# VH-VL binders against Mucin-19 (Muc19), part 6

Target 1, 175 residues: Mucin-19 (Muc19), of Mus musculus (Mouse) (q6pze0r851to1025)
Amino acid sequence: STCHVYGEGHFRTFDGESYSFDGLCQYTFLEDYCGQENGTFRILIESVPCCENGLTCSRKVIVTFQDQNIILQDGKVTAVQTAESTDCRERSANLYSIHTVGLYLIVKLLNGIILIWDKYTKVSVILDPSWQNKVCGLCGNNNGDLKDDFTTRHSSVAAGALEFANSWKTSQECS

## First folded at step 15 (VH-VL; from w3 with heavy chain F104W)

Design x1
Fold by OpenDDE, look of step 15:
Formats: sequence, structure tokens, C-alpha cells
Structure x1 (fold): chain C 175 residues (1-175), chain A 121 residues (1-121), chain B 113 residues (1-113)
Amino acid sequence: as target 1 above (175 residues)
Amino acid sequence: EVQLVQSGAEVKKPGESLKISCKGSGYSFTDYWIGWVRQMPGKGLEWMGIIYPRNSDTRYSPSFQGQVTISADKSISTAYLQWSSLKASDTAMYYCARLEYDYWSGYFDYWGQGTLVTVSS
Amino acid sequence: DIVMTQSPDSLAVSLGERATINCKSSQSVLYSELNKNYLAWYQQKPGQPPKLLIYWASTRESGVPDRFSGSGSGTDFTLTISSLQAEDVAVYYCQQYYSTPYTFGQGTKVEIK
């Protein structure tokens, strides 16, 4: 299953639902917390507008996985260990891999999740079948049902894309 | 319908400058890379370079780096290929083409009709 | 740069017979994590621009006849025309898009015997 975002906020969920949303806040693109305390990963996205016009030039991506924060920004990938990590240098090498193929930067996590970034507006996440119905966020819940793809952070089904996307703001203070 | 329409044939002399164009339509121009491919008479296809119209990020083949300039004007959905000083060896057919975008690829799914450039004294 | 080498340079095949074109890359164009070969095939007829036939080494572009098929992985790839038709007379090119600069093979001319 694959989820996409590109351009001026064109989304395609894992279940195949398409919608458009162009917010300027930080949003949960994908996570497995889903209202629970015991999550293992979180992918956040932020749109970076062009200086010359109102177009989106890039999307900043922040991946939190175990004790690692992986940041995709300005055409580069950087990794920062969280303060909770006691063994910073040796563990990071096995938690993720980074590859450049063609025009794309690919980050593969140890849990099998693959993140693909064109270094600009397009972000894709590939999940194996084991992640069925175990995720939430702007990418939907990956349960095979298009009807509930707009499941909000509050476990309700939004009537529209705007309500859905706004529910996944990382901060409600952001408008 | 996706279309790439290129400017007309050019007849030039060595030392002259030239700028040819490729106009895209039927799709979001700023979301797809546009490439240029050279084909000398009776020869094969040569990958020259690509440009991302959204921000004009440009990638050249080493063989064409510094030899040509690829640019784009996203306001009119047009990509350009230009020479500051043409050589006889620049005589060729030049194609623009759109790179596929949806599946993280780099192949050309749509092509312009080509622009024939003839450089002779 | 990845060098693409096709063989043969030219091929004459009788109508209805199988045509086989090979393409070799100087290095692997397989990305193992996605199990995808970054290889495309194009057809160019006289006086026309190239036309995409195959991508990801084996996936046919929409509208491409079933007689065209792509196979191979890593460094060795093959384009097969199972039953050559008159309209298949063209030059065929492979192209890798694993790394920039993207590069084409030198082309294979397919003619009717």
C-alpha cells in the first residue's frame, strides 16, 4: 500500500482516496499511535512555500522512529538522536537506510516502512501488508475501506477533506 | 490530453545564438520534469538534461553541461533549450519530453514533435 | 555514468516471427528495496518522436500491443516482439533512469526480412 502527497496538497491515501488540502501548519502524515500511548513511529509534514508566489516549493518531513529523528529538508536528510538515547552512534546505523535513486531520496526504516521524497513537494510512504489497519493520519487508516479514510485524530469520520486534515494538525493553535 | 508542442525548425549559421521552446498543456506543468533529448542525423537518442519548472532545478548530462542552457517559464508552461554560439555539430533533432511523476520514475511518457536545428555556413 | 549497450545494432526478422533485442547496463539498475528495475524501452518510427513502450523493465505502457514484452533484471534486459508486424519497423532504445544522467542505449534497428 502506498500513500502520496504532491504539488499543492494533492493526497492519495493507502486505500486510494484522493483529496486536496493545502495547509500551512505541521500535520501528522502517518503514525501508529492513533490515540494510544504506545506508538513506534510518526511522520510529520510541513509545506514550505515559494518566496516568489503562493506555490508550495517543498515539504519538510520529520520522521520519528525509536530514538531517531530523521529530517528531510532543503534537499537533504539529517538525523538527530533523541535525548533518551544512551547509545547514540552504534544504534542509528541499523534503524534506517538512505538511498538516492534517480531524482529521489529513499529512507527505509527497520520496521519495513519506506519513505520516498523527491526533495520537493512529493512524499510517498510504502507499507507492507502487516501495517493494515494499524496506522492513522493524513494517509488514512489503511484498512481497505475508502469510506472511513477521513478518520480524524478524534476517531470520528470527517465529512470533508478540510475537517479531516485540520484534525491532524500537530498543534491546534496553528491556523 | 497531455501535449508538448515545440517551436518550428531553425536554420542558423555557426556562431549564432538560438533558443527553442517546448510548451506543455493538458497537465500541471509545475509538477513534472521536462527533459531535452538530442538526436543527430541518423544517430541515436542523447539525454541532454531535465528541468523542474516549479523551481527551475536543472540537471545536465556531463556531455552537455556548459554547452547549452535549459530553462523554463512556468507562467506560460514553457521549457527552453538555448545556445549562445551554435556549431555545425549542433545540427540535430531536439525533442522535449515529460518525465513520469507518479511512480518515482525517470522515463519519458510524453514527447514533443521535435525541433530540427540546422547549422551550416 | 551508466552505459547502456544494445545488441544487435540491427535486426531483420520475417513477418510473424519473434524479434529479440538485448540491453545491458554497465551497472545494475535494480533497486532491491523496491524490487524495481529502472529500465524503459522506446520505439521510434521514421520521422516521429520516440514512443514509450515499456517501463520498470516489464510493464507495458497503456495502448502498447501485447506482442511487446520486456524482461530481465539487474544488468541484462530484453525487449521481445512475439510476432513482428509491419508497423513494428522502427528503432528501439533502452533507457536507464536509475541514476542521472539518464542514458539511452545506442538503438536497435528492426526491419522486415
Scores: ipSAE 0.871, ipTM 0.932, lowest interface PAE 0.6, mean pLDDT 94
Fold by ESMFold2, look of step 15:
Structure x1 (fold): chain C 175 residues (1-175), chain A 121 residues (1-121), chain B 113 residues (1-113)
Amino acid sequence: as target 1 above (175 residues)
Amino acid sequence: EVQLVQSGAEVKKPGESLKISCKGSGYSFTDYWIGWVRQMPGKGLEWMGIIYPRNSDTRYSPSFQGQVTISADKSISTAYLQWSSLKASDTAMYYCARLEYDYWSGYFDYWGQGTLVTVSS
Amino acid sequence: DIVMTQSPDSLAVSLGERATINCKSSQSVLYSELNKNYLAWYQQKPGQPPKLLIYWASTRESGVPDRFSGSGSGTDFTLTISSLQAEDVAVYYCQQYYSTPYTFGQGTKVEIK
């Protein structure tokens, strides 16, 4: 199953719903928390505008996985420690692999999630079947039912894409 | 309907400049790379390079780098292939093509009709 | 650069018979984590631009007849036309898109015997 976004916020969810949302804040692309405290990962996205055009030039992607942020920005993938560690061995553990194929950076997480980024606006996520019904965010809930694909952060079904997508902002302070 | 429409055939002399065009329609021009492919008379296809019109990121095949200039004007949905000084060996058919960009691909899904460039005498 | 080599250079096949074209890359074009072969096939009829037939080595483009099929993995690939028709007279090219520059094979001309 694949979800992706490109351009000025043109999304296709895991279940095949297409919508447009051109938000300028940080949003949850995909997570397994879904209103609970015991999730294992989040994938967040931000649109980065072009200086000269007002178009989106790229997307910054932040993957929170275990005690690290894995950041896709400026054509690079870097890891940033998010939790204090008293053991150097724990901080050095590999949590992902990176490959460049053609025009794309491909990041595979230890949990089997594959993230594909063109270094610009296109971000894709591939899930294996074990993730069915376990995720939420701008990519939808991956349950095979288009009728509830606009399920908000608060577990209600939105009437349209704008309400749905804005519910996935990571900070309500952003306008 | 996705279409790539190229400028007409050219007959030129060595040393002259030339700029040929490829206009895209029926899709979001800034969302797809456009490539140029050369086909010399009776020969196969050669990948020359690609451009991403959104930011003008341009990638050349090593054998063409420095020999041609690939550019785009996204305000009119047009890509260009340009020579500052033509050689007789530049005689060929030149195709533009759209790079399929979704799903981490790199093949050409739509092609222009071609522009025949003849450089002689 | 990845060099793509096709064989044969030219192939004559009777109407309704099977045509087989081989393509070999100098380096694997399989990305094992996705189980995807970064290989495409194009058809170019006389006086026309190329047309996409197959991508990911074996996936037919929409509108391409099912007599066209692709197979192979890694470095060795095959385009098969199961029952050749008159309109299939063309030059066929393979192309890798695993690494830039995205190189083409030299082409295989298919004609009716």
Scores: ipSAE 0.662, ipTM 0.846, lowest interface PAE 1.5, mean pLDDT 88
Fold by OpenDDE, look of step 17:
Structure x1 (fold): chain C 175 residues (1-175), chain A 121 residues (1-121), chain B 113 residues (1-113)
Amino acid sequence: as target 1 above (175 residues)
Amino acid sequence: EVQLVQSGAEVKKPGESLKISCKGSGYSFTDYWIGWVRQMPGKGLEWMGIIYPRNSDTRYSPSFQGQVTISADKSISTAYLQWSSLKASDTAMYYCARLEYDYWSGYFDYWGQGTLVTVSS
Amino acid sequence: DIVMTQSPDSLAVSLGERATINCKSSQSVLYSELNKNYLAWYQQKPGQPPKLLIYWASTRESGVPDRFSGSGSGTDFTLTISSLQAEDVAVYYCQQYYSTPYTFGQGTKVEIK
């Protein structure tokens, strides 16, 4: 199962639902343990405009996995150790791998999740079948049912893309 | 329907400058890389470089780095290939092509009709 | 840079017979984590631009006849035309897109015997 976002906010969920959303806030692209405090991973995305014209130039991606924060920004991947970690480099080697293939940066997490980034607007996440019905966010819930792909942070089904996407803002102060 | 339409054939002399064009239509121009491929007479395909029209990020083959300039004007969905000073050895067919980008790939799925450039004294 | 080498340079095959073109990369174009081979095949007929035939080493582009097939993995790839047709007379190119610069093979000319 694969989820995509590209261009001016074109999304395709794991279940195959397509929608458009152009938000300027930080959003939960994908996470597990939906609605709970102690998830095992979280992928956040933010649109970065090129100029004042509002065209999306890139998407900043923040991956939180265990005690590691992996940041995709400015065409680069950087790892930031959390305060709870003691040896970032040694742990990072075991928690994730980074590869460049073609025009893409690929981050593979120890839990099997693969993140693909073109260094600009294209972000993809690949899940193995074991992640079925275990995730949520802008990528949907990966349960094979298109009808409930717009499941919000509040475990309700939104009527439209705007309501759905807005529910996944990381901060309600952002409009 | 996705289409790439290139500018017409060019006949030039050595030392002259040239800029040929490739206009894309039928798709979101700013979401796909555009590449240029050289084919000298009776020879194979040569990957010259690609440009991302969204921000004009450009990648050249080492063989063509500094020899040509690839650019784009996203406002008119057009990519360009230009020479500051042509050489006889630049005589070739030049193709623009759309780089498939939706599925983490880098192959060319749509091609222009080609622009023949002839450089002779 | 990854060098792509095709073999043979030219091939003459009778109508209805199998045509086999090989392409070798100087290094692997397989990304194991995705199990994807970053290899494409193109067909170029005389006086025409190249046309995409195969991508990901073995996936046919839409509209491409079933007689065309791609196989291989890692460094060795093959384009097969199971039953050569008259309209298949062309030069065929492999291309890797595993790393930039993307590179083409030198081409294989397929003719009717």
Scores: ipSAE 0.870, ipTM 0.933, lowest interface PAE 0.6, mean pLDDT 94
Fold by ESMFold2, fold request of step 16:
Structure x1 (fold): chain C 175 residues (1-175), chain A 121 residues (1-121), chain B 113 residues (1-113)
Amino acid sequence: as target 1 above (175 residues)
Amino acid sequence: EVQLVQSGAEVKKPGESLKISCKGSGYSFTDYWIGWVRQMPGKGLEWMGIIYPRNSDTRYSPSFQGQVTISADKSISTAYLQWSSLKASDTAMYYCARLEYDYWSGYFDYWGQGTLVTVSS
Amino acid sequence: DIVMTQSPDSLAVSLGERATINCKSSQSVLYSELNKNYLAWYQQKPGQPPKLLIYWASTRESGVPDRFSGSGSGTDFTLTISSLQAEDVAVYYCQQYYSTPYTFGQGTKVEIK
C-alpha cells in the first residue's frame, strides 16, 4: 500500500482517499502510536515555503525510529542519536538503508517501511501487509475502508479534511 | 486532458539565437519535470535534459551541457529551449515531454508535437 | 552514462506474426529494494512524436493494445508484438530511467514483410 503528499499539500491515503491540506506546522504523516505510549516510529512532515507566497518548495521529513532521528532536509539524509537511547549496539546498527535512484532518495527502515522523497515536495511511503490496521496519521489507517480514513488523533471521524488534518498537528501552539 | 503545445517550425542561419517554447495545460505544471529530446534527421531520440518548473532545477545530459539552455516560466506554464549561437548541426526535430509524477520514475508520459529547427546558410 | 543497445536495427514481419525487439543496458536497471526495472518502451510512427507503450519493463500504458507486452529484467529486455497489425509500423525505442541522463536505445524499425 502507498501514501503520497506533493505540491501544496495534496494527499492520497493508503486506502485511496484524496484530499488537500496546506498546513504550515509540523504534522504526523504516519505513526504506530495512535494514542498509545508504546509505538515504535513516527514520520513527521513540514512544508518549506518558496520565497513567493502560495508555493511549497520542499518538505522536511523527520523519522523517529529506534531512538534515532532520521532527517530528510535540503536534499540530504542525516541520522542523529536521540537522548533517549541507552543501548550503544542500537546506535552502531544499520537501522536503515539509503539509495539514490534517478531523481529520488529512497530510505528503507529495518521495520520494512520504505520512504521515497524527490528532495522537493513529493513524499511517498510504502507499507508491507504486516502494517495493516496498525498505523494512523495524515496517511489514514490502512484498514481498507474509505469510510473512516478521516479518523482524527482522538479516534473520531471528521466530516472534512481540515478538521482531520489539524488533529494530526504535533504542537497545539502552532497556528 | 494533458497537452504540451510547442512553438512553430524555425528556419535560421548559423550564429543566430533561438528560443523555442513548450506550453503545458491540463495538469499542475509545477509538479512535473519537463524534458527536451532531440531527433536529428533520420536518427534516434536523444535525451537533452530536464527542468523542474517549481524551482528551475535543471539537469543536462553531458553531451548537451553548455550547448543549450533549458528554462521555464511557471507563471505561463511554459518551458523553453534556447541557443545563443546556432550551428548547422543543430538542425533537428525537438520534442518536449513530461516526466510522470505519481511514481518514483523518469519516463515520459506525454509528448509535444515537436518543433523543427532548420539551420542553414 | 548507461548505454542502451537495441537489436535488431530493422525488422520485417508478416501481418499477424510475432515481432520481437531486444534491448540491453550496459548496467542493471533493476532496483532490487523495490523490485522495479527502470525501463520504458516508446512507439514513434512516421511524422509523429513518440508515444509511451510500456513502463516498469512490463506495465502497459492505458489505451495500449494487449498485443504489446514487455518482459525481461536487469540488463535484458524484450518488447513483443504478438500479432503485428498495419498500424504497428513504427520505430520502437527503449529508455532507462535508473540514472540520468535517461538514455534511449538507438531504435528498431518495424516493417511489414
Scores: ipSAE 0.692, ipTM 0.860, lowest interface PAE 1.4, mean pLDDT 89

## First folded at step 17 (VH-VL; from x1 with light chain E33D)

Design z5
Fold by ESMFold2, look of step 18:
Structure z5 (fold): chain C 175 residues (1-175), chain A 121 residues (1-121), chain B 113 residues (1-113)
Amino acid sequence: as target 1 above (175 residues)
Amino acid sequence: EVQLVQSGAEVKKPGESLKISCKGSGYSFTDYWIGWVRQMPGKGLEWMGIIYPRNSDTRYSPSFQGQVTISADKSISTAYLQWSSLKASDTAMYYCARLEYDYWSGYFDYWGQGTLVTVSS
Amino acid sequence: DIVMTQSPDSLAVSLGERATINCKSSQSVLYSDLNKNYLAWYQQKPGQPPKLLIYWASTRESGVPDRFSGSGSGTDFTLTISSLQAEDVAVYYCQQYYSTPYTFGQGTKVEIK
């Protein structure tokens, strides 16, 4: 299944819901925590504006996966170890791979998540079938039901995209 | 709905400059790469290059690097192909086309009608 | 650069018969992690701009008749017109979009015999 965002915050969820939300903060694009502390990854996004008003130039993507922060920014992918690894020699080599195909930068994570970035505003995530019903965030819950795609961080179903998307903000200091 | 409308045919002399246009409508212009494709008389299609109008990131085929300028004005949803000094060998049909954006692709889903450029002494 | 070579350069086929066009790339255009072949086919009728027929090697664009099909993988691809119609007289091009610069085949002209 595929979720993506592009332009000035035009989203399409895994279950096919389309909405627009042009937030200026950092938001959870996708995670498997979903209100619990036992998750394994988070994918966060931030819009990076152009000098021109009302135009987004790119998106910064932050992937937290095990003991790594993988950052997609300024046309580059970098990884920073966030915690002590029990197998430091082997962990980085087995956690992700990066490829360029056509105009796109593709990051494949060991957990079966493929992240595709055009180096600008477009971010896409592909999940294999093992992730059904296991995710939440701006990409929806991947359960095949459009009726609950606007499920907030607090497990309520929002009436509209603004309430839904703002619930996925990672910091309340940002408005 | 989605349309690419090109400027009209041109008849020019060698050494003259020329700028032809491609106006996009019915879609978000800054979200798609726009490409230019040359077709010389009786010949096949040649990928000249592409531009991303949001930031003017421009990629040329090696055969056309330094021979033409591709540009865009996003305020009027228009891409351009420009020569500073035309040659008789520039006589061709020129198409603009839109790259599909929904996925990680690079094929052209919509094409302009073409602009015939004739350069003769 | 990836060179795309089509064969034959021209093809004459009787109405209602099968037309087969081959396209070979100088290197693989398959991205195995997505199982996608970065290949498209276009039709260009006389006096018209090109029209997209097939992408991802085998997926028909909306509105393209079922008689058009694409097959192949890696470096060898085929466009098949199962029952040639009069309106299918055109030049057909393959195009790779695996690596920039994107490149077209030289074209295959299809005519009625």
Scores: ipSAE 0.666, ipTM 0.852, lowest interface PAE 1.7, mean pLDDT 88
Fold by OpenDDE, look of step 17:
Structure z5 (fold): chain C 175 residues (1-175), chain A 121 residues (1-121), chain B 113 residues (1-113)
Amino acid sequence: as target 1 above (175 residues)
Amino acid sequence: EVQLVQSGAEVKKPGESLKISCKGSGYSFTDYWIGWVRQMPGKGLEWMGIIYPRNSDTRYSPSFQGQVTISADKSISTAYLQWSSLKASDTAMYYCARLEYDYWSGYFDYWGQGTLVTVSS
Amino acid sequence: DIVMTQSPDSLAVSLGERATINCKSSQSVLYSDLNKNYLAWYQQKPGQPPKLLIYWASTRESGVPDRFSGSGSGTDFTLTISSLQAEDVAVYYCQQYYSTPYTFGQGTKVEIK
């Protein structure tokens, strides 16, 4: 199963639902343990507009996995250790791998999740079948049912894309 | 329908400058890379480079780096290939093509009709 | 740079017979994590621009006849025309898109015997 976002906020969920949303906040693209505090990973996205106009030039991606923060920004990947972790560099080699294939940066997590970034607007996440019905966020819930892809952070089904996407803001102060 | 329409054939002399164009339609121009491919008479395809119209990020083949300039005007969905000083060896067919970008790839799924450039004294 | 080498340079095949074109990359174009070969095949008929035939080494582009098939992995790839038709007379190119610069093979001319 694959989830995509590209361009001016065109999304395709794991279950195949397509929608458009152009928000300027930080959003949960994908996470597990939905609505809980002890998730194992979280992928956040932020749109970065071009300087010349309101066109989206890039999407900043933040991957939190265990004690690692992986930041995709400015065409680069940066790994940042959390304050709670020690010996980050030695542990990082076992938690994730980074590859450049073609025009893409690919981050493969130990849990089998693959993140693909074109260094600009396109972000893709590939899940193996074991992640079925175990995730949530802008990518949907990956349960094979299109009807409930707009499941909000509050475990309700939104009527539209705007309501759905807004529910996945990391901060409600952002509008 | 996705279309790439290139400018017409050019007949030039060595030392002259030239800029040929490729206009895309039927898709979101700013979401796909546009590439240029050279084909000298009776020869094979040569990957010259690609440009991302959204921000004009450009990637050249080492063989063409500094030899040509690839640019784009996203406001009119047009990509360009230009020479500051043509050489006889620049005589070739030049194709623009859309780089498939939806599935993490880098192949050309749509091609222009080609622009023949002839450089002779 | 990844060098793509095709073989043979030219091939004459009788109508209805199998045509086989090989393409070898100087390094692997397989990304194992996705199990994807970053290899495409193009067909170029006389006086026409190239046309995409195969991508991901073995996936046919929409509209491409079933007689065209791509196979191989890693460094060795093959384009097969199971039953050559008159309209298949063309030059065929492989192309890798595993790393920039993307590179083409030198081409294989397919003619009717």
Scores: ipSAE 0.880, ipTM 0.937, lowest interface PAE 0.5, mean pLDDT 94
Fold by ESMFold2, look of step 19:
Structure z5 (fold): chain C 175 residues (1-175), chain A 121 residues (1-121), chain B 113 residues (1-113)
Amino acid sequence: as target 1 above (175 residues)
Amino acid sequence: EVQLVQSGAEVKKPGESLKISCKGSGYSFTDYWIGWVRQMPGKGLEWMGIIYPRNSDTRYSPSFQGQVTISADKSISTAYLQWSSLKASDTAMYYCARLEYDYWSGYFDYWGQGTLVTVSS
Amino acid sequence: DIVMTQSPDSLAVSLGERATINCKSSQSVLYSDLNKNYLAWYQQKPGQPPKLLIYWASTRESGVPDRFSGSGSGTDFTLTISSLQAEDVAVYYCQQYYSTPYTFGQGTKVEIK
């Protein structure tokens, strides 16, 4: 199953729902916490505006996985814990790997999640089947049912994309 | 519907400059890479390079690096291929094409009709 | 750079018969973590621009007839036309998109015998 975002906040969820939302804050793209404290990962996104137009030029992606913060920003992938991106081979054997194929940077996590970034606005996530009905966020819940794809952070089904997407904001300080 | 419409055929002399165009419509122009492909008379396809119109990031095949300029004007959804000084060996058909967007790919899903450039003395 | 080599350069096939075109890359175009071969096939009919037929080595583009199929993995790929029709007279190209610069094979001309 695949979720992606591109351009000015054009999303397609794992279950195939398409909507537009390009808020100014940090949002949960995908996580397995889903209202509980015992999750294992989060993928967060932020839109990065162009200097010239205020349009979206790229997306910053933050992956939290097993005490690693993997940051996709400025065309690069870095690990916060002093490890360089090119030094992730050992961590790739245990935690994640980073590859460039064609025009894309690809991060493969040990938990079966593949993150694909074009270094600009497009972010894609591919889940293996073991993640069915175990995730939440802007990518929806991956349960095969379009009717509840707008499930908010508080487990209610929103009437529209704006209420749904804003519920996934990570900081209420951001307006 | 997605369309790529190229400028018309050109007949030039060696040493002249030329800029040909490719106008995209029916899709979000800034979200897709646009490529240029050369086909010399009776020959196959050659990947010249690509541009990402949102920020003008360009990538050239080594055999075309420094030989042509690929550019775009996103305000009019148009990509360009440009020579500062044409040679007779530049006689060819030139296609623009769009890189597929919905996958992690580099294949061309839509092509322009081609622009025939003839350079002769 | 990844060099793409097609064979044969030219192929004559009777109407209704099978046509087979081979494409070989100088390096693997398989990304094993996604199990995807970064290989496309194009058809270029006389006087027309190329048209996408197959991507990911074996996936048909929408509107492409079922008689066209792609197979292979890694470095060796095949385009098969199971029952050649008159409208299939064209030059066929493979293209890799695993690494920039993306490159095409030299083409295979298919004709009716």
Scores: ipSAE 0.633, ipTM 0.832, lowest interface PAE 1.9, mean pLDDT 88
Fold by OpenDDE, look of step 18:
Structure z5 (fold): chain C 175 residues (1-175), chain A 121 residues (1-121), chain B 113 residues (1-113)
Amino acid sequence: as target 1 above (175 residues)
Amino acid sequence: EVQLVQSGAEVKKPGESLKISCKGSGYSFTDYWIGWVRQMPGKGLEWMGIIYPRNSDTRYSPSFQGQVTISADKSISTAYLQWSSLKASDTAMYYCARLEYDYWSGYFDYWGQGTLVTVSS
Amino acid sequence: DIVMTQSPDSLAVSLGERATINCKSSQSVLYSDLNKNYLAWYQQKPGQPPKLLIYWASTRESGVPDRFSGSGSGTDFTLTISSLQAEDVAVYYCQQYYSTPYTFGQGTKVEIK
């Protein structure tokens, strides 16, 4: 299953629902916390406007996986180890890999999640079948049912894309 | 319908400058890379470079780096290929093409009709 | 740069017969994590721009006849025309898009015998 976002906020969920949303806040693109305290990964996205106009130039992506923070921005990938890790280099090599194929930067996580970034507006996530019905966020819940793709952070089904997307703001103070 | 329409044939002399155009329509111009491909008379296709109109990020083939300039005006959905000083060896058909974007690829799914550039004394 | 080499340079085939074109890359264009071959095939008829036939090595573009098929993986690829038709007279090119600069094969001219 694959989830996409591109351009001025065009989304396609794992279950195939398409919607448009272009917010200026940080949003949970994908995670497995889903209201629980014991998640294993989180992918956040932020739109970065162009300097000359209001067009979105890029999306900053932050991947939190175990003790690793992987940041995709400015056409580059950086990894930041959290303070809890004492052996950063060896652990990083086992937790994720980075590849460049064509125009795309690919981050492969140990948990089977593949993140593809065009270094600009397009972010894609590919999930193994094992992640069925185990995720939430702007990408939906990957349960094979389009009708409940707009499941909010509060475990309700939103009536529209705006309500759905706004529920996945990382901070409610951001408008 | 996706269309790429290129400017007309050019007949030039060595040393002259030239700028040819490729106008895209039927799709979001800023969401797709546009490439230029050279085809010398009776020869094969040569990948020259690509540009992302959204921010004008440009990638050149080493063979064409510094030889041509690829640019775009997203306000009019147009990509350009230009020479500061043409050579006889620049005589060729030049195609613009849209790079497929939706599936992490790099192939050209739509092509312009081509612009014939003839450089002769 | 990845060099694409096609064989043969020219091929004459009788109508209704199979045409086979090979394309070899100087390095693998397979990305194993996605199991995708970054290889495309184009058809260029005389006086026309190239037309996309195959992408991901084996996926036919919309509108492309079933007689066209792509196969192969890694460094060796094949375009097959199962039953050559008159309208298939053209030059065919392979192209890799695994790494920039993207590169084309030198082309294979297919003619009717």
Scores: ipSAE 0.883, ipTM 0.939, lowest interface PAE 0.5, mean pLDDT 94

